# VH-VL binders against RecQ-mediated genome instability protein 1 (rmi1): the designs that were tried, part 18

Target 1, 235 residues: RecQ-mediated genome instability protein 1 (rmi1), of Schizosaccharomyces pombe (q10160)
Amino acid sequence: MNQTTTLSTELTELGVRVQNRWLQSLLDYLAKKHSTGANTTPQLVMQYLVASDIRESTTSEGAAPYIVSEQHNVRIENTMLLQIVRVREIGISIVNQLEYLNDLEELKKLKGQKVIRLVHDESGDEEQNDDDGLTEAQDAVQKGSELKKMCRLILEDSNGQRFWGLERKPIKGIQLSTKLGTKLLVKNVLVRRGVLMLDPNNTTILGGSIEEWDKDYFPKRLIEELKGELSKTKA
Key: E = the ipSAE of ESMFold2; O = the ipSAE of OpenDDE; V2 = 0.75 times the mean of E and O plus 0.25 times the DockQ between their complexes.

## First folded at step 8 (VH-VL; framework fv_mosunetuzumab)

Design v2 (at its last look DockQ between E and O 0.44; V2 from the best seeds 0.00; counts 0 for: pae E 6.1 > 2)
Fold by ESMFold2, look of step 8:
Structure v2 (fold): chain C 235 residues (1-235), chain A 121 residues (1-121), chain B 112 residues (1-112)
Amino acid sequence: as target 1 above (235 residues)
Amino acid sequence: EVQLVQSGAEVKKPGASVKVSCKASGYTFTGYYIHWVRQAPGQGLEWIGWINPNSGGTKYNEKFKGRATLTADTSTSTAYLELSSLRSEDTAVYYCARGLWYSSFHLFDYWGQGTLVTVSS
Amino acid sequence: DIVMTQSPDSLAVSLGERATINCKSSQSVLYSSNNKNYLAWYQQKPGQPPKLLIYWASERESGVPDRFSGSGSGTDFTLTISSLQAEDVAVYYCQQYYSTYTFGQGTKVEIK
């Protein structure tokens, strides 16, 4: 077997159906960069793949098997490779999200000279305090944590079909700061009212991004998008 | 070896159109973007746009949107730039250049020899 | 639009001496996700298309001599030719590929 066929087979075992032309282009690039040709591993290919647009780098065999928005109470048993187009927090008001993002940027401006971080090092199992004077946004910024309750995603498959994904249980790595174009493997997922019902058991985060989407997005363009969404709900 | 061979020089009148070809060889044509870049006499370089020969997808510098049309013929491994409504300011050498569609590889690593387009009355 | 400004416009350097070309972008071209500067340098000799020298601000393209080096980050970048040779007489362009593709106006390098 030639190198392209062997790598493609190995990548398929990892849940990724790579386009042969894309893989060949990567191998050509790597051979030029290394000057003598190097032994390219599936792991190295995956590093480049997660930074790609899967519409170009992968085949439709990893895409949704039908129009997802038209489905109810079906289970997609096969593994899909998806990329995140947008992340939205839907369990916290847009106003509080905007406060969080602005406060986070102000705190980052203060790093390097003197940094004061509030640490909850002696708190009980419950941080229920009616007199702390902190909003959820202020608390998250002071703790250095993500502002998170429940995210809704816009997901895209290799055919360019876009559909909703809803977190039914928190998935670590899905939050407002998640990079656009982050790759997910989603397997055995229930579709309800055209929405993928995501949880940690059916969703694996591969990472990555699409730099054209993600450049200068978090937090400034996200702030502008949220302001736009807020003004539309007030009309 | 990778080669991009462009069509010959053109002389056009204002208001006409020109179509420049770029024939690729020595690599998998559909695996790489083709960029078009121009250079007016004695001036610097200006990006016009790219085409993904596999999907037919394109992106244009806003300056040229509406006047430039990028196409590709995968059966002949040839990319085309058509520029319409020509003006004297469009007099330039037009280059095709290869780039990868994976954004970390959007570099112009191989260039065609250039095609001089002269727009004069 | 990211505007790329080079300095000087023209540079005369004695053979064997150092040539230094500066390039400034109107916005940062550093991508936070991979910590790379999306900046390239090209060499163009008369009657030839441009030739890629440097990418990611500091990485040499294959076949480019060690005397060429790139440095800088964010908005300020430098191409250095450590010991100018006769074959290095050319116009040099910086180029950002962070958001679309924009070139500097060029720097002509000549032998003094």
Scores: ipSAE 0.166, ipTM 0.667, lowest interface PAE 6.1, mean pLDDT 85
Fold by OpenDDE, look of step 8:
Structure v2 (fold): chain C 235 residues (1-235), chain A 121 residues (1-121), chain B 112 residues (1-112)
Amino acid sequence: as target 1 above (235 residues)
Amino acid sequence: EVQLVQSGAEVKKPGASVKVSCKASGYTFTGYYIHWVRQAPGQGLEWIGWINPNSGGTKYNEKFKGRATLTADTSTSTAYLELSSLRSEDTAVYYCARGLWYSSFHLFDYWGQGTLVTVSS
Amino acid sequence: DIVMTQSPDSLAVSLGERATINCKSSQSVLYSSNNKNYLAWYQQKPGQPPKLLIYWASERESGVPDRFSGSGSGTDFTLTISSLQAEDVAVYYCQQYYSTYTFGQGTKVEIK
């Protein structure tokens, strides 16, 4: 069995249907990187898959079988591979979100300045790099989780169809800081008025991102978008 | 062996259009992107855009939007760059390159030999 | 657009000596999610297309001699030829593929 076929089969068992051409391209890359192309695992492929655009990397078999926006009270039984185009928190005021995001931006600036100073001070004092920065980032992420109420998502399938997803119940890992291009497996999901009703039982986060979408988005671009939305609401 | 073979040199007048071809061989044509890059004489490299031969999807450098058209023929494994409204500044060697892809961005691992396009009055 | 700036513009090095080329990006090309630098180095000999040498800032393309190495992170990168050979006479370009595709202006490496 060709390595490509074997890997494709294994990935299908994981609910992911990859395009053979994408997989071949990846294998070619891996062969260049590692003299022994022989040790490509499904897990390794998955790491690259979640970083890919599923419109290019996956087949239409994992796409929505219907025009989702035209569906009402329909359950989609098949497992869909989707990627997050946008995330909005709709359970918290925009003002409160902006306050939170501004605080995060300030913290990032401070951390960036500390790293630059550490490189220039070649002076020998072994100051104990207090791991406190990781804890603060974790605390900020935790605070972000505390701010989470309900997210509305713009989702995209392998065919490029975009539609809305709404958290019916909070899903761990779906928040304002969720990376754009994050991959989701959605199965047996109810569609109401063209919107996917998402919950922890029907939605699994695979992770990843699309670099082009995610880079420099959080928090700076998100802040700008939210400010824009706020201005429209006042008009 | 992977090869990209481009069409021959072109001489064009200002305002004209040029179409450069890039024939691919030695690999699955639809499995990789084709990028186009140009190099003015004695200058650096400038990215023009890419095409996905499988989907026909394209992305352009903003500088070339509206003037550059990328196409691909899967039956002949040939990619094309058409550049319209030519100017003297468009005088350059134009390269096609294979885009190795597994994510949002590509590596240019194989290149065509280049096509000189001269724009002169 | 991310601007790539190389230094020096030209370098003359004796055979067997070390050649060092620097590349600076106007913004970081390090992606935090995968901790990879979206930077490549190309070699272009006269009358030839560019050839990929280094990708991800430090990974050598297949068939590239060990004397070529890439280093750096974020905004500052270096291509090093540990022992310059006659066949290494070329123009070298850094490229970012973090946001679109942009190249440095090139560095001409010659034998002294």
Scores: ipSAE 0.060, ipTM 0.672, lowest interface PAE 2.6, mean pLDDT 88
ESMFold2 (binder alone), look of step 8: mean pLDDT 91; pTM 0.924

Design v3 (from u5 with heavy chain S105D; at its last look DockQ between E and O 0.46; V2 from the best seeds 0.00; counts 0 for: pae E 5.4 > 2)
Fold by OpenDDE, look of step 8:
Structure v3 (fold): chain C 235 residues (1-235), chain A 122 residues (1-122), chain B 112 residues (1-112)
Amino acid sequence: as target 1 above (235 residues)
Amino acid sequence: EVQLVQSGAEVKKPGASVKVSCKASGYTFTGYYIHWVRQAPGQGLEWIGWINPNSGGTKYNEKFKGRATLTADTSTSTAYLELSSLRSEDTAVYYCARGLWYSSDFHLFDYWGQGTLVTVSS
Amino acid sequence: DIVMTQSPDSLAVSLGERATINCKSSQSVLYSSNNKNYLAWYQQKPGQPPKLLIYWASERESGVPDRFSGSGSGTDFTLTISSLQAEDVAVYYCQQYYSTYTFGQGTKVEIK
């Protein structure tokens, strides 16, 4: 059995249908990286898959079977592989979100400056425990979770169809800091007025990101977008 | 063996258009991107854009938007770069390169064509 | 656009000696999510296309001799040829593929 076929079958069992061309490209890369392509596992492939654009890496079998925006009170029973294009918190004021995001940006700047200083100070002194930086980042993530109320998502399927998703109930891992391009498995989801009704029972986060979308987006670009939205509301 | 074979040298007048071909072999043509890069005489490398032969999707350097057109023929495994409104500054060797991809639009250029010299002179 | 700057522009090194080329990016090409530097090195010999040597700042392309190594992170990168050979005479380019694709101006390596 061709390694590609075996991997494709295993990935299908995980709810992911990969394009053969993408898988072949990945295997070629892995062969370059690792002198022997012999140790490619489905789990390893999934790590790259969640970092991919599903329009390129997956087949239409995992796409929405309908034009979602035209559907009302329809349940999509099929499991869909989706990627997050945008996240918006709609349960918290934009002003409060901006305050939070600005604080995060300042913290990031401070951390970046500390790393640069550590590289230039050749002086041998004290192992200050870098543990504090990890704890602050964790605290910031925790604070982010505390700010979560309800997110609205722009989702995209493997065919490039974009549609709205709305959290009906809070889903762990969906928040303002969620990486763009994060992959979701959505199954048995209700569509109301062209919007997917998302909840923990029908939505599984696979993770990942699309680096082109995610790079330098959070928090800087998000702040700019929110400021723009705020200005439109005042006009 | 992976090979990219480009069309021969071209001489064009200012304002004309040029179309360069890149024939791919030794691999699945639709499994990789094709990038185009140019190099002016004695100068560095400049990225023009890429095409996904499978989807026909393209991305261009902003500098070439509106003047460069990338196409691909899957039946012949050939990619094309057309550059219009040629100027003397467009005089360069144009390269096609295979873009190895596995994540998004950020690719490694692992194989290159031999290059095509395009000379723009009055 | 991310600007790539190499140094020096030209380097003359004796056979068997170490050659070092530096590359700086105008912004970090390190992606925090995967901790990879989106930096490559290419070798170009006269009349030939560029050849991929190093990717992800430090990973050697298949078939590239062990004497070639890449190092660095963030904005500062180095290509090292531990023992220069006659066949290594070429122009070397760094490239970022973090945001679009941009190249350094090149470094010409010659034998002293």
Scores: ipSAE 0.362, ipTM 0.754, lowest interface PAE 1.5, mean pLDDT 89
Fold by ESMFold2, look of step 8:
Structure v3 (fold): chain C 235 residues (1-235), chain A 122 residues (1-122), chain B 112 residues (1-112)
Amino acid sequence: as target 1 above (235 residues)
Amino acid sequence: EVQLVQSGAEVKKPGASVKVSCKASGYTFTGYYIHWVRQAPGQGLEWIGWINPNSGGTKYNEKFKGRATLTADTSTSTAYLELSSLRSEDTAVYYCARGLWYSSDFHLFDYWGQGTLVTVSS
Amino acid sequence: DIVMTQSPDSLAVSLGERATINCKSSQSVLYSSNNKNYLAWYQQKPGQPPKLLIYWASERESGVPDRFSGSGSGTDFTLTISSLQAEDVAVYYCQQYYSTYTFGQGTKVEIK
């Protein structure tokens, strides 16, 4: 009968404060699907929680403690649970980003038609070849790597407050292909001019997504959004 | 046991409104969405919309947007569908169904009310 | 707007024999990130509300007999009743929940 209290306590130790009504509905679901409800672990709950909208699944205790946009040169010492609304690469031109995304779509189409582009040789000295004729986008596609320099994020807490996050140092797992709704734990983060200053030391990626946001988003809708942003430039 | 009990049959004239109730019991009412689905004579099933009883949030099938209103009363564990500007084409059995949780945005309809026949005739 | 089309519209099957119902969606209902097909099957007996049988295309709901099974992926799905019983006389609906909620037109199953 106190299973929800035990799980909630264990999840709080992981930095996540769940809504008890959400947790109870998950336990009801698992019991109906022949899962042992008594054997539900915090790790299993986390798998469902990271796939949820934290505005519905978590409490305000993990939210920002104040209006972030009004803060300057302050540090949020508490751990916050946040979800990624949008990812934008700001260190690479939109045109180059569009080239990259279009090349990825074409490569996926070609693999479906059993046509494989020649793989770049990784002989160890290949990286010294400065004159290879590849654009930055083409090089990323050839190497199977993400096109990445520095991302700016739109983040959302359990109260629905949205604010900017900026990578001070690249965080592995944050790139254009990062799923929308990906959950982050952010601790001891500096706020400058209303923006969270993120780095690998203060940011833990929990994973997940929000299916309604992410479904059919990458790369098609991202391409559309970037084209719209490009068209807003004024001569 | 989970149970959804709907209000009785209604006979309405074109242009009127109808309000159908759905009383939930046997579970935490605010922990699940309530969906509304209708079935016209000789037709299949048609989703009308859902309500989140906890927040009052709603989503509607575009066909019914502007005519359907979903509400919930948490003190009585009762959800309501109100459909306005009735036409003969709205004659159908109207069901409420509980959204079985499986992800944050998609629900399966695991428990259904008994249905409410709404007849619209001039 | 994902259109769901079932075939056949009606089906007569002898007791103990196999019944097969097909469902096609106008768009894929496979979410590639989790590799799940957002497809369900419902049974509706006369005078009763629909009852959930199958979800995620092939997962049997609690309390549903083993003779009911679902298969398929993407846009093409099948509900199979391996050994039809008298209590299985009903209309069967497929339903997608990938983008909103739409149902097929139904397949009536009768005893031959």
Scores: ipSAE 0.275, ipTM 0.700, lowest interface PAE 5.4, mean pLDDT 85
ESMFold2 (binder alone), look of step 8: mean pLDDT 92; pTM 0.930

Design v4 (from u5 with heavy chain S104P; at its last look DockQ between E and O 0.50; V2 from the best seeds 0.00; counts 0 for: pae E 5.1 > 2)
Fold by ESMFold2, look of step 8:
Structure v4 (fold): chain C 235 residues (1-235), chain A 122 residues (1-122), chain B 112 residues (1-112)
Amino acid sequence: as target 1 above (235 residues)
Amino acid sequence: EVQLVQSGAEVKKPGASVKVSCKASGYTFTGYYIHWVRQAPGQGLEWIGWINPNSGGTKYNEKFKGRATLTADTSTSTAYLELSSLRSEDTAVYYCARGLWYSPSFHLFDYWGQGTLVTVSS
Amino acid sequence: DIVMTQSPDSLAVSLGERATINCKSSQSVLYSSNNKNYLAWYQQKPGQPPKLLIYWASERESGVPDRFSGSGSGTDFTLTISSLQAEDVAVYYCQQYYSTYTFGQGTKVEIK
């Protein structure tokens, strides 16, 4: 058995159906880089693959089997490899999301000044009911945690078909700061009204990104995109 | 082993178009990007754009967008640069170069063609 | 557009001595997600296409002698030739590949 056939089989067992021409080109590059020849592991190939555009690196066998937007109440039983094009928080208003993102930018930009003022502005030995009223944005900033309730995703398969995914239950690692191009393995997913119904049981995060999509995206370009979306809803 | 062989020198008049070829050998053509870079006489290097021969996807330097067209023919393992509306300042040596595989944002130019001199004169 | 500025424009160095070329980018070419600097160095001899020497700011391309080294991060980068040889007479270019692809203006290295 040649090296590409063996690696392709091992990668398929990991849930990824690699293009043979892509794999051979990677192996040629790695052999040249090492200058002496090498035995490449599936784990090393996965590092390059999750950083790739799956439209180039993987086969249609990992893609959606039909036009997803035209389907209702069907289950896709096969395992799909998908990449995240966009993430949107839909359980929290756009205004509150913008407040959160702007507060994070202000905190980082003026960290020394804000930290000093925060320390001086602290009040109270008293227990007051007014601190029970923190917004979700304010609570996330105070805790240093992600602002998260429920995300909707734009997903893309190896054929370039894009479709919606909706979290039915929170999936750890999916939030506004999730890198664009992050790879997901989605298995046995229900499609309702053309939307993949995602949960932690049917979704595995492989990681990675597409560098050209992700560079300089979070938070500045996300802020601009959200502002644009807010303007469209003021009709 | 890896070779990029370009077409011969060209002389063109202002307003004409030129098409430069770059034939690849010694590797899997569809597994790598092809970049185009030019160098005016006595000047530095200027990136024109890239093509992914597998998908047909392209990206252009904004300076050349609208005038440059990159194509690839996988059956002959050949990439092409077509530059239209030529001006005298387009006189340069035009290089094709192979991009290292993985991610479009990581295209280091590891192998270069020999260059094609394009002269634009009235 | 990320502008790449090299210094000096030309450099004369005695055979066997150290040559140092600086490159400055108009914005950072460090990608925080992988902690890599998207910076390369090329050598171009007369009548030849450029040859890749260094990528990721400090990684030597295969077959490049170890007298060539790269250093720096963010916006400031250096190519060092620790012991200049006769075959090292060339023009050297830095190049960013963080956002599109731009080259420095070049540094001509000659033996004094």
Scores: ipSAE 0.278, ipTM 0.688, lowest interface PAE 5.1, mean pLDDT 85
Fold by OpenDDE, look of step 8:
Structure v4 (fold): chain C 235 residues (1-235), chain A 122 residues (1-122), chain B 112 residues (1-112)
Amino acid sequence: as target 1 above (235 residues)
Amino acid sequence: EVQLVQSGAEVKKPGASVKVSCKASGYTFTGYYIHWVRQAPGQGLEWIGWINPNSGGTKYNEKFKGRATLTADTSTSTAYLELSSLRSEDTAVYYCARGLWYSPSFHLFDYWGQGTLVTVSS
Amino acid sequence: DIVMTQSPDSLAVSLGERATINCKSSQSVLYSSNNKNYLAWYQQKPGQPPKLLIYWASERESGVPDRFSGSGSGTDFTLTISSLQAEDVAVYYCQQYYSTYTFGQGTKVEIK
């Protein structure tokens, strides 16, 4: 059995249907790293899949079977692989979100400056445990989770169809800081007025990102977008 | 063996258009991107854009937007670069390259065509 | 656009000696999410297209001799040829593929 066929079958069991051309390209890449492509596992492929654009990496079998925007009170029973194009918190004021994001940006700047100083100070002083930086980042992520109320998502399927998703209940991992291009498995989801009703029972986060979308987006670009939205509301 | 074979040298007048071809062989044409890069005489490399032969999707360097058109024919495994409104500054060797990818955000140029010299002269 | 700057523009090195080429990016090409540097090195011999040597700043392309190595992170990168061979006479380019694709101006390596 061709390695591609075996991997494709295994991935299908995981609910992901990959395009053969993408998988072949990935295998070729992996072969550059490892003399023997023999160590490619479905799990490894999944790590790259979640970092891919599903329009390129997956087949239409995991796409929405309908034009979602035209559907009302319809349940989509099939499992869909989707990627997050945008995230908006709609349960918190834009002002409060901006305050939070500005604080995060300042913290990032401070951390970047500390790393640069550590490289230049040849002076031998003591390994203060940089454990505090990881804890602050974790605390910031935790604070982000505390700010979460309800997110509205722009989702995209493998066919490039974009539609809205709305959290009916909070889904762990979906927040303002969620990376763009994050992959979701959505199953048995109700569509109301062209919007997917998302909850923890019908939505599984696979993770990942599309780096082209995510690079430099959070928090800087997000802040700009939110400021723009705020200005429109005042006009 | 993977090969990219480009069309022959071209001489064009300013304001004209040129179309360069790149025929791919030795691999699945639709499984990889094709990038175009040019190099002026004695100068560095400049990225023009890429095409996904499978989807027909393209991305261009902003500098070439509106002047460069990338196309691909899957039946012949051939990619094309058309550059319009030629100027003397467009005099360069134009390369096609295979883009190895698993993400839309990055490609490695692992195989190259031999290059096509395009001379723009009055 | 991320600007890539190489140094030196030209380098003459004796056979068997170490050649070092530096490349600096105007912006970091390190992606924090995967901790990879989106930097490649290419070799171009006269009358030939560029050839991929190094990707992810330090990973060698298949078939590239061990004497070639890449190092660096963020904005500062180095290509090293540990023992220069006659066949290594070429122009070397660094490339970022972090945001679009941009190349350094090239470094000409010659035998002294």
Scores: ipSAE 0.168, ipTM 0.706, lowest interface PAE 3.0, mean pLDDT 88
ESMFold2 (binder alone), look of step 8: mean pLDDT 91; pTM 0.921

